Miniprotein binders against UPF0696 protein C11orf68 (C11orf68). Designs and how they scored, part 2

Target 1, 235 residues: UPF0696 protein C11orf68 (C11orf68), of Homo sapiens (Human) (q9h3h3)
Amino acid sequence: EDGFTAEHLAAEAMAADMDPWLVFDARTTPATELDAWLAKYPPSQVTRYGDPGSPNSEPVGWIAVYGQGYSPNSGDVQGLQAAWEALQTSGRPITPGTLRQLAITHHVLSGKWLMHLAPGFKLDHAWAGIARAVVEGQLQVAKVSPRAKEGGRQVICVYTDDFTDRLGVLEADSAIRAAGIKCLLTYKPDVYTYLGIYRANRWHLCPTLYESRFQLGGSARGSRVLDRANNVELT

## First folded at step 2 (miniprotein)

Design C1 (from G1 with L39M E42F F43L K45L E49Y)
Fold by ESMFold2-Fast, scan of step 3:
Structure C1 (fold): chain B 235 residues (1-235), chain A 115 residues (1-115)
Amino acid sequence: as target 1 above (235 residues)
Amino acid sequence: SPELIKEAERLIELAKRLLEIAKRLAEEGDPELLKEAEMLIFLALWLLYMAKRLAEKGDPEVIREAKYLLEMAELLLEIARELAKKGDPELIRRAEELVKLAERLIRIAEELARR
């Protein structure tokens, strides 16, 4: 069942990427327009497939904010996939280190901090904070899922350019916390998404590299970050 | 890149096989088989998305594959409508989901055909 769920999640993510996105692009739109855009498209009300009673009548795959310096680069995904097929047929062990090396070789380096929140004011407020941080330059790019018909939690994804750059990953965590976010965060490299590594993957790999927990009053950073692969605290 | 086009074609071919199996499962009208059909359609959508990302240059073969996918999506839509006629609320709900998935496949195929 977990296998089915993992494959279903991968397919849904791909479908969402193909559907239209609602985008605030700070490269071409003045920052002064952000608050009005956020009020028009609160993620708790934007529906996945459209609804006359919601802000959208047409399907929306993602709601996204691009920072002023955002420059997308997915790397050599084709080379990654070919190497992945070769690895699987070779009988060589599939490990986090092998996937990391594949990603580096093919320049598929982006990754993201994930937070899952129930539809409602708390989600909308968290998204507004993240969106403002992106437009102000503290974060590079972020997106949030629209509301599904089935209900359930929605996800906010905050991207970084290079998952192997720990400093950059930690600085993104710090910026998320500075935006007022207190929920659990997990960090996932995009290479895992391209290869379908989710919770119930057949190789029994942990689908996330880092975990961030908010610390009330004790931490100068406002969070404790754990490297899940090595089980070592970074902050 | 010739290598990228070849990979895109391989993913499209796999997606076609999955859609063909999903169609046969959906035609049987069993709720459990309909669940399996939906899973295969999701996997096919995933593969089509990856193929789209890999394709750099418009290739007549890729355009031909996109036309085939459009025909397959139209057939899936027809099957969903047949399932809806049975009047079972569960089957109607699943038929509506298959219609939405077929509409996505049509959009993906149209984008592949335009490159």
Scores: ipSAE 0.000, ipTM 0.191, lowest interface PAE 16.2, mean pLDDT 76
ESMFold2 (binder alone), alone request of step 2: mean pLDDT 57; pTM 0.412

Design C2 (from G5 with E42L E49F R53Y E71L)
Amino acid sequence: SPELIKEAERLIELAKRLLEIAKRLLEEGDPELLKEAELLILFAKWLLFMAKYLAEKGDPEVIREAKYLLLMAELLLEIARELLKKGDPELIRRAEELVKLAERLIRIAEELARR
ESMFold2 (binder alone), alone request of step 2: mean pLDDT 64; pTM 0.532

Design F1 (from FDc with I7F K20A I41Y)
Amino acid sequence: SKVKITFEVRGTDLEEALEAFREALMEIIWEALKYGAKVTYRVTIEGDTLTIEITVEGLSPEVARELRERIAELAREIAERLGLEVEIEIRVE
ESMFold2 (binder alone), alone request of step 2: mean pLDDT 73; pTM 0.660

Design F2 (from FDc with V9L K20A I41F I88F)
Fold by ESMFold2-Fast, scan of step 3:
Structure F2 (fold): chain B 235 residues (1-235), chain A 93 residues (1-93)
Amino acid sequence: as target 1 above (235 residues)
Amino acid sequence: SKVKITIELRGTDLEEALEAFREALMEIIWEALKYGAKVTFRVTIEGDTLTIEITVEGLSPEVARELRERIAELAREIAERLGLEVEFEIRVE
């Protein structure tokens, strides 16, 4: 039973990346076309595998919006991995600081804010706000999962160029909050994925670098952001 | 070229190992797909063994080697952290 569930989840995740994406690319498409595109492809209605009753007849893995300045860059992942092996054999301590330095040296800097929302009006409204922020240049790139048949939450991922740029990470949080999103947000740097930093890691490192919680009253920015790596409140 | 990678992880708490592998593997597979590769993936948990089979077609030999090394290091890291034994088998056709 566990084997079946695990196999299903792994295959589903891979299939999403392999299936076609619905993309609004602001580098090649006028911003004036965004509202019509959002109306045509609301994430609560776009089905994962296609359905005659949905906007898509074919499978869709992700729905994405690329900003005008978006330029994908994964950095030097090979150099990162080689340096990680050297670090582990050097006797130097393995801390959030040493991982951060390794990421900086090899330019593996991207990361993302993650949020989970139930299918429906609130998800579609949140996605529309995020998409507009991307096209207007307040965010770089974002994607949202289509609706799965079994229900459950859909995920919106909002990427930033540099997880070490605290201001940039906070600007992205602010733009997400300005879009009307009030749920918990967690930020994960891609370097943690490449180096295998997960929940039960042997270095006792928190796999979430930042988290953001909406604050209802008295907060000028609308959220409280924590630096989980250094255990410090940023706002 | 066609490459088949078989990874076996042995021990307890295999569902935790699979979840960690799944997230990281998605990023690696995405990179292969960006190069136009065809990827097939199969996962099995039986007893104390988690088996992950990955078949990749359409990558250049250089990119395929980089992919194999990346997957192998990921598997070693997860195995070390969770106290699992790891075994690899790679076949090139």
Scores: ipSAE 0.000, ipTM 0.101, lowest interface PAE 19.4, mean pLDDT 75
ESMFold2 (binder alone), alone request of step 2: mean pLDDT 76; pTM 0.703

Design F3 (from FDc with T12D K20A L59V S60P P61E)
Fold by ESMFold2-Fast, scan of step 3:
Structure F3 (fold): chain B 235 residues (1-235), chain A 93 residues (1-93)
Amino acid sequence: as target 1 above (235 residues)
Amino acid sequence: SKVKITIEVRGDDLEEALEAFREALMEIIWEALKYGAKVTIRVTIEGDTLTIEITVEGVPEEVARELRERIAELAREIAERLGLEVEIEIRVE
């Protein structure tokens, strides 16, 4: 059966990455088809495990849009993990700088801006804006979670190819803001994910490198981006 | 083509094993998706046993074979690293 145990609930989080995805791939699909695809699969209505009353009858883990120039490159994750084990065994300090060097050495450079929104019109509108930015080439790739059966907020993830390229990370933030998104954004390098480093970890590392907050400053609108590791305002 | 892979992991620290499988399979999932593949994964934890069922549909036969081999090797590596017992069954349909 489904395995109705306490441990089964922990497995649900992993299953989303591994279940089927609904993908609009701009590398093979004309941009003119995007609006129809967005209308067919609004994330507030796509259900996690399928429902005859929703756009999907089968499980969906993620809804994603790939840009025309998107080229997946996760780097040498195996080499990264081996080097991480060696670092832990060495007794040398484990710091953000050390992880950055490991990521660079093994070419595990991708990262993502994360935003959480309640199911509804605002989520669907935000996702449509992000998807258009991806297809138009302002962003590289993005995904959004489907609606869980128990409800709760959904997450939009907007990826960049190099977390060490601060200008690229900030350009992605600008494109997200241009799409009309005003909520808190947080940026996490995928190296932390591959190494299993989350909020509470034994090394006291913060896996969030940047925060972006929408701000109305005098006569201008924009965002404030904070480098959380160094506590420095970047905008 | 359709490939079904069943991985059974026995032991303690099943949550750590689950995280290791998730992270390691991310690259494989991205690769399968570029071929327009449908990848379905069912995960069940019952007592001391973690069962992962992976179904891959819509890839060329040679790609399906390579994915099978990579997943099987990955499962062996994770089992060895975490000191767990692993049994793998692969079925082509």
Scores: ipSAE 0.000, ipTM 0.148, lowest interface PAE 17.3, mean pLDDT 75
ESMFold2 (binder alone), alone request of step 2: mean pLDDT 76; pTM 0.712

Design F4 (from FDc with I7F T12D A17L K20A I41F V43L E46D D48N I88Y)
Amino acid sequence: SKVKITFEVRGDDLEELLEAFREALMEIIWEALKYGAKVTFRLTIDGNTLTIEITVEGLSPEVARELRERIAELAREIAERLGLEVEYEIRVE
ESMFold2 (binder alone), alone request of step 2: mean pLDDT 72; pTM 0.662

Design F5 (from FDf with I8F K15A I36Y V38L E39D D41N)
Amino acid sequence: DSKVKITFRGTDLEAFREALMEIIWEALKYGAKVTYRLDGNTLTIEVEGLSPEVRERIAELAREIAERLGLEVEIEIREE
ESMFold2 (binder alone), alone request of step 2: mean pLDDT 81; pTM 0.785

Design F6 (from FDf with I8F T11D K15A I36F L50V S51P P52E I75F)
Amino acid sequence: DSKVKITFRGDDLEAFREALMEIIWEALKYGAKVTFRVEGDTLTIEVEGVPEEVRERIAELAREIAERLGLEVEFEIREE
ESMFold2 (binder alone), alone request of step 2: mean pLDDT 79; pTM 0.750

Design F7
Amino acid sequence: SKVKVTITIEVRGTDLEELRKALEAFREALMEIIWEALKYGAKVTIRVTIEVEGDTLTIEITVTVEGLSPEVAREIAELARRIAELAREIAERLGLEVEIEIRVEVK
ESMFold2 (binder alone), alone request of step 2: mean pLDDT 61; pTM 0.492

Design F8 (from FDc with K20A E27L E31A I41F R68A)
Amino acid sequence: SKVKITIEVRGTDLEEALEAFREALMLIIWAALKYGAKVTFRVTIEGDTLTIEITVEGLSPEVARELAERIAELAREIAERLGLEVEIEIRVE
ESMFold2 (binder alone), alone request of step 2: mean pLDDT 77; pTM 0.727

Design G1 (from HB4Lg with E14L E21I E101L E108I)
Amino acid sequence: SPELIKEAERLIELAKRLLEIAKRLAEEGDPELLKEAELLIEFAKWLLEMAKRLAEKGDPEVIREAKYLLEMAELLLEIARELAKKGDPELIRRAEELVKLAERLIRIAEELARR
ESMFold2 (binder alone), alone request of step 2: mean pLDDT 59; pTM 0.475

Design G2 (from G1 with E7A E36L E65L R94A)
Fold by ESMFold2-Fast, scan of step 3:
Structure G2 (fold): chain B 235 residues (1-235), chain A 115 residues (1-115)
Amino acid sequence: as target 1 above (235 residues)
Amino acid sequence: SPELIKAAERLIELAKRLLEIAKRLAEEGDPELLKLAELLIEFAKWLLEMAKRLAEKGDPEVIRLAKYLLEMAELLLEIARELAKKGDPELIRAAEELVKLAERLIRIAEELARR
């Protein structure tokens, strides 16, 4: 437990999830409306708690784009948390492998590629590329944080259905690169978020499973991917 | 229930205000203020869980929830008193904000108790 930072991050995540989201839902909205929506809600200008001078006067937790095939499945989060309490009480070692088994048992399988960018044109351009890839079907769902009151980097999250499906995770990375994204990406399973595995956690676990770095003259996929959980380079 | 959804929205707004105050206290670099900031974060998380229950499940024990909110308001007033004793204008302002948030919690509790 990191103390203030870990608790603050957990509380911020809960607050964002409960606040209203700005959503472009390709299941019910024509793709032709996407460009206008992106122009109306650039993430560098949308404020977390609202401001009369921004696109929103009221709080916004997340800005999201849902693909045509998007079907949310959070799994059994309640069962996961109960099993986590039992595991901590049991004295058994807490490792990436035991967390993976808890996630599989309770079907909490989703995960996400994360990219952190400063507010500005580069962030807005990156988000537009991701959003178009989602609407066109190359990615399933994505969201981006609004601008914080104190500033700082914003995060784009690109979700996959199953963090244990390595091929699916790598294909999402390829689609992100094809959308023109060149920054560092890290992959985090949602089970780590639910269980509070952040930077400087008590169990000294790496908070991400994969890392992707852009390589201009490199492999066919355009990036090098490291599997941090197993200490193996995949590309 | 539109009334429960509205109550949930108000609890979320209070939680966000508590998190803002907590962040400002933590930035002062004082270990005692960091401890108070951690308490405010706990209160915010608490309010968010209650908001979720009201919005999604409905709470069959709204009277107990109202009592819980009153206890939280009392604790916020206690924290406000501790901050005011420091004499720092920024901390006095934070204390005044906590008093207003406590008053909003009391109003929500009263509304829930009258159902």
Scores: ipSAE 0.000, ipTM 0.170, lowest interface PAE 17.0, mean pLDDT 81
ESMFold2 (binder alone), alone request of step 2: mean pLDDT 74; pTM 0.698

Design G3 (from G1 with E56K K57G G58S)
Amino acid sequence: SPELIKEAERLIELAKRLLEIAKRLAEEGDPELLKEAELLIEFAKWLLEMAKRLAKGSDPEVIREAKYLLEMAELLLEIARELAKKGDPELIRRAEELVKLAERLIRIAEELARR
ESMFold2 (binder alone), alone request of step 2: mean pLDDT 69; pTM 0.646

Design G4 (from G1 with E56K K57G G58V D59S)
Fold by ESMFold2-Fast, scan of step 3:
Structure G4 (fold): chain B 235 residues (1-235), chain A 115 residues (1-115)
Amino acid sequence: as target 1 above (235 residues)
Amino acid sequence: SPELIKEAERLIELAKRLLEIAKRLAEEGDPELLKEAELLIEFAKWLLEMAKRLAKGVSPEVIREAKYLLEMAELLLEIARELAKKGDPELIRRAEELVKLAERLIRIAEELARR
């Protein structure tokens, strides 16, 4: 653990959400400006708390790209939190199905494909590909973390609006692969993030619903997607 | 300074790693892999120049750029593997000559850095 807990991870995530974001918003900015914006703000060089030698002198929580059709919908997070406390005291089994039902009831449906990459060219190249896919309409919205410390990995999050829509989740995976992404991807519903379901949680739940692995070779599907809860390969 | 010499030595080692990869790609005899080998040799030459600059007192930020280019080389290798085609013997011969030239340049840089 190294002194980090789920509470520490939640606090770091909240701080990033509260700090300023660098946003390319395709709803108000011409697509022709994207390449210059990506060159100005490569995620491997943008620092979390600002640095005279980096593109930013002030703190940056996230670097994000919004698609033309993007409309944020977080659902009833407060109702979700209250129901979660009630569930924990009820003695009812806490399973993926139970959490899915809580999410549906409170309309907390968004989720995200996650990829973790070390600072460097591969990260910047992956982010550029994802950003172009968002601006071109193949993905809805994405964000990437800034560089927080030496040796730490950064995360790219690619969002879908409904984690219960399996076809939509798989279509996002295909679009990510078509953008040139070859690293391991995992899919996490935002309900798990709001409820603090991370690695080593008390209920022994896998913190992600799907895993996508790139497969080299032109004769096979470009990725293999595994349903983590049921241990079933979907593609 | 001893710190800059140590950093220069690290860049020389990274250049040697790229040359080893380029040599293996050239030995495969694939035109796309040969093209990739040529790009890796160019990156190795760039790392050598950065090592010389560090040995003469240039800022450690150059190390970040060298790592960035190494990751670019790894991505190009992945692309080359997907697009691989069988190579022409003449292209294989040229790739071998480029690898040997790059190795000579690295050895010269090592001697200069030790001074």
Scores: ipSAE 0.000, ipTM 0.187, lowest interface PAE 18.6, mean pLDDT 74
ESMFold2 (binder alone), alone request of step 2: mean pLDDT 73; pTM 0.674

Design G5 (from G1 with A26L A84L)
Fold by ESMFold2-Fast, scan of step 3:
Structure G5 (fold): chain B 235 residues (1-235), chain A 115 residues (1-115)
Amino acid sequence: as target 1 above (235 residues)
Amino acid sequence: SPELIKEAERLIELAKRLLEIAKRLLEEGDPELLKEAELLIEFAKWLLEMAKRLAEKGDPEVIREAKYLLEMAELLLEIARELLKKGDPELIRRAEELVKLAERLIRIAEELARR
């Protein structure tokens, strides 16, 4: 099912980034228009390459919501990729620590909480909750993948500015839970995405830094977060 | 069943030949050659779709994985074709990489179909 190579996943991600996005931008659009926009573009119905029977006839790479305070800072991605090529040929160990250092050096600090859901009502409902949290200011930015030609799970990405800021990452998790999300969440720094660190990577690195599981009763945060890189439970 | 599998293998072989030519044309960077590469990729996708449909009528256990790989190859070619429409040299290089990956998946599917 998930028999994709890292090259396949990287190529798909690049194509999605380059294709047009459907964006609700709260910096320029009144919040009152969000519900109509969500009804027009439910992610379970928006097709990746367009279909006359779907909301879109043309390709859509991502469906995104930008918060009112959103100010993108991608860092020096070009310098990061050059340094990564040099690192791969240097013979030095490739570890979470070396990737973290490359990211800090090149100011590529953003990251995201990921959730994978099957197409349908639950996906659309989850996305609507996340989108509302973004527009209301509890989250900064989020996007969701459109439906692939043959189906399969879709992904919701909820971004934070700095993956090295543990408190900021945990605050985003809390906001996601407050929006009604109860599925498994994993956190991935964008540096891993830019460098092609996916499930089947050559260096056998865990592709995510944190894992969040919903917990009914008990935790005040509504979830248990594990630091996967260091195997430490944060709460 | 054996006859349908052989026909599917024949269409896969034709698709592979077209992709090899398309990949070569992508490496050149000439606008007319890029247009020709796009057409060859489109034709290869059609042949793969026909091969998948013929495989579906064979033995499910033998061809289920092969069909999956052909579906993935078709998706990669679809992405490659869209990247070619952008005209950016970096995206053209990426399209070539996707054609290479599609060729690898088709070879694996072809080996599975030989069982």
Scores: ipSAE 0.000, ipTM 0.111, lowest interface PAE 21.4, mean pLDDT 77
ESMFold2 (binder alone), alone request of step 2: mean pLDDT 74; pTM 0.692

Design G6 (from G1 with E7L E27K E28T K85E K86T R94L)
Amino acid sequence: SPELIKLAERLIELAKRLLEIAKRLAKTGDPELLKEAELLIEFAKWLLEMAKRLAEKGDPEVIREAKYLLEMAELLLEIARELAETGDPELIRLAEELVKLAERLIRIAEELARR
ESMFold2 (binder alone), alone request of step 2: mean pLDDT 60; pTM 0.443

Design N1 (from HB4n with E7L E14L E89L R96I)
Amino acid sequence: SPELIKLAERLIELAKRLLEEAKKTGDPEELKRLLEFAKWLIELAKMLAKEGDPEVIRLAKYLLEMAELLLEKARELGDPEELERLLRLAEELIRIAEELAKK
ESMFold2 (binder alone), alone request of step 2: mean pLDDT 67; pTM 0.622

Design N2 (from HB4n with E14L E21I E82A E89L R96L)
Amino acid sequence: SPELIKEAERLIELAKRLLEIAKKTGDPEELKRLLEFAKWLIELAKMLAKEGDPEVIRLAKYLLEMAELLLEKARELGDPEALERLLRLAEELIRLAEELAKK
ESMFold2 (binder alone), alone request of step 2: mean pLDDT 59; pTM 0.463

Design T7b (from T7a with G11N D12G A27L R37Y V43A V48I V50I A90G R92L)
Amino acid sequence: SVTIRVEVRDNGRTYRFEFTVDSPEELRRVIEEILEYLRELGADEVTIEIEADSPELAREIAMILWELFLELGFKDVTIRVEGDKVVVTGTL
ESMFold2 (binder alone), alone request of step 2: mean pLDDT 78; pTM 0.751

Design T7c (from T7a with A27L R37Y V48I V50I V81F V87T A90G R92L)
Amino acid sequence: SVTIRVEVRDGDRTYRFEFTVDSPEELRRVIEEILEYLRELGVDEVTIEIEADSPELAREIAMILWELFLELGFKDVTIRFEGDKVTVTGTL
ESMFold2 (binder alone), alone request of step 2: mean pLDDT 81; pTM 0.798

Design T7d (from T7a with A27L R37F L57E V87E A90G R92L)
Fold by ESMFold2-Fast, scan of step 3:
Structure T7d (fold): chain B 235 residues (1-235), chain A 92 residues (1-92)
Amino acid sequence: as target 1 above (235 residues)
Amino acid sequence: SVTIRVEVRDGDRTYRFEFTVDSPEELRRVIEEILEFLRELGVDEVTVEVEADSPEEAREIAMILWELFLELGFKDVTIRVEGDKVEVTGTL
């Protein structure tokens, strides 16, 4: 399959993580300043590499909001990558279960709910809702991509600390829905991002673990969550 | 409509869910699904808090929740009703 596409996406993700971030940190900044910060840096207007006339003149990798209790823990990414190389050379099958075990062994447990939206009012409004939920303590941390030079959809990532904790993943989904978000959400563990598991990966793995769809009737949670690997509804 | 809050204790962590339903019949079905799911996961304690539209509806909901917790094998089930508010707690 087209391994080049997955490698390109991994390289772009690494570049964004290494470039400067615009951060609202609720651990050190009063919540009363959030609305002004959101107005200053709407994600539909912040450009990836800077532009005269945009809010930023220099590159921005991500726009992020940290909750009051946020404590980053990326785990042992170096050990994970070494074990991944060993697994690939071992001839052993690469499956969701194998990747889950690598993640647990190396404590690379964080994951994220993803939503993809076109640049514009709906994106900015969705981000504002998520940011307020983070600052108010319903979510831990979130980030949104800046606008790419060539356009295309932008992504909002809402993180949980442990993708193996299904209740925590579902709690985050519920909080996203309570914030007024109605678009499709998919959940991806960070281990998949570190190992380059995207669409068109060479192992033909589904790149997300869960899918959440908003529904007005039937679901008391405001959404139906599907376990993509096992094809089972969780709510 | 009825506002429901579910609080789950599993080890050292507490999880919270909030949602709305339109009727006691819908509440029964949805809570049954949630409690079955939580029982399968082997959580330690579940508390369901409901804010009904009236004290009469709260009493109806209290009976539904009491029956569901017992039917699904929860232990040490306690129930508290105050006006239009209901709280039921059970352990596994």
Scores: ipSAE 0.000, ipTM 0.324, lowest interface PAE 16.2, mean pLDDT 82
ESMFold2 (binder alone), alone request of step 2: mean pLDDT 84; pTM 0.832

Design T7e (from T7a with V2I V8I A27L I34L R37W L38I V50I A90G T91E R92L)
Amino acid sequence: SITIRVEIRDGDRTYRFEFTVDSPEELRRVIEELLEWIRELGVDEVTVEIEADSPELAREIAMILWELFLELGFKDVTIRVEGDKVVVTGEL
ESMFold2 (binder alone), alone request of step 2: mean pLDDT 82; pTM 0.789

Design T7f (from T7b with Y15F F17Y L41E F74Y V77I I79V)
Amino acid sequence: SVTIRVEVRDNGRTFRYEFTVDSPEELRRVIEEILEYLREEGADEVTIEIEADSPELAREIAMILWELFLELGYKDITVRVEGDKVVVTGTL
ESMFold2 (binder alone), alone request of step 2: mean pLDDT 80; pTM 0.777

Design T7h
Amino acid sequence: SVTIVVEVRDNGRTYRFEFTVDSPEELRRVIEEILEYLRELGADEVVILIEADSPELAREIAMILWELFLELGFKDVTIRVEGDKVVVIGVLGDSPEEALRRAEEIARRILEELK
ESMFold2 (binder alone), alone request of step 2: mean pLDDT 62; pTM 0.545

## First folded at step 3 (miniprotein)

Design a10 (from T7d with R59F M63E L70Y D76K)
Fold by ESMFold2-Fast, scan of step 3:
Structure a10 (fold): chain B 235 residues (1-235), chain A 92 residues (1-92)
Amino acid sequence: as target 1 above (235 residues)
Amino acid sequence: SVTIRVEVRDGDRTYRFEFTVDSPEELRRVIEEILEFLRELGVDEVTVEVEADSPEEAFEIAEILWELFYELGFKKVTIRVEGDKVEVTGTL
């Protein structure tokens, strides 16, 4: 997300959400088919807008895996957006606490752990580990971006159903680490995505709530998690 | 090696964690850190299940867990030892 404006990032995200997705849905597809699906659609080779030389000839917005128990609840996004416009007009301070309350009021509670990796074997291997954890029930749902035409890093998003539930967020972190992931992870609530809170936001808000770093020893969790808002380490 | 399972209840949700340690000393340190963390979060109930390498080690581990739960302020602490397995449950 380096070098892009908040407007460009928001437009790009909306376009990806609206374009077709490649989905492995464990609610309707046997787990035995996952390895073949992962081999067919490695994220380093799937192109954002299609290419004759890639697995896809048409645009792909996201590559996703849905767990067997996955039940999406996006909340009242329309009510959230209306309340956000009212908040901006009201002159009331825009803070993490105000956004948290807005999200709770409109039941927009989902969030995600993010990891950014360069296209290649390491990305494909990380995605395969995450996808297997989703199908096996250790994670609920995950997505990975296709390869952009201009290049750059790709992102894996691992979702939790409630960003206000610290234990659920930490449980997902633990499962990601158990899947063999050792890179830096950051956690972002979907309310921030819907409201356009990125690195270049005008309210000077940190675009993520938590940060997770891999720890080689001394921790049962395998990682150290920092609460960005309170500057507190959670272990 | 010793296998540890931690189950946490917070409201209507249940979270499960599993890991291994190589000694009772390592177990004490790891569990103390986890229980302190869960106490700070204000969870409803914590259950720790340990599979030891022997019944003798299971009793040693049971004493460690019992002491830690009480030392950290858990209430209604219950313990069960069956063979090489230990289960301790406490509430906050």
Scores: ipSAE 0.000, ipTM 0.112, lowest interface PAE 24.9, mean pLDDT 80

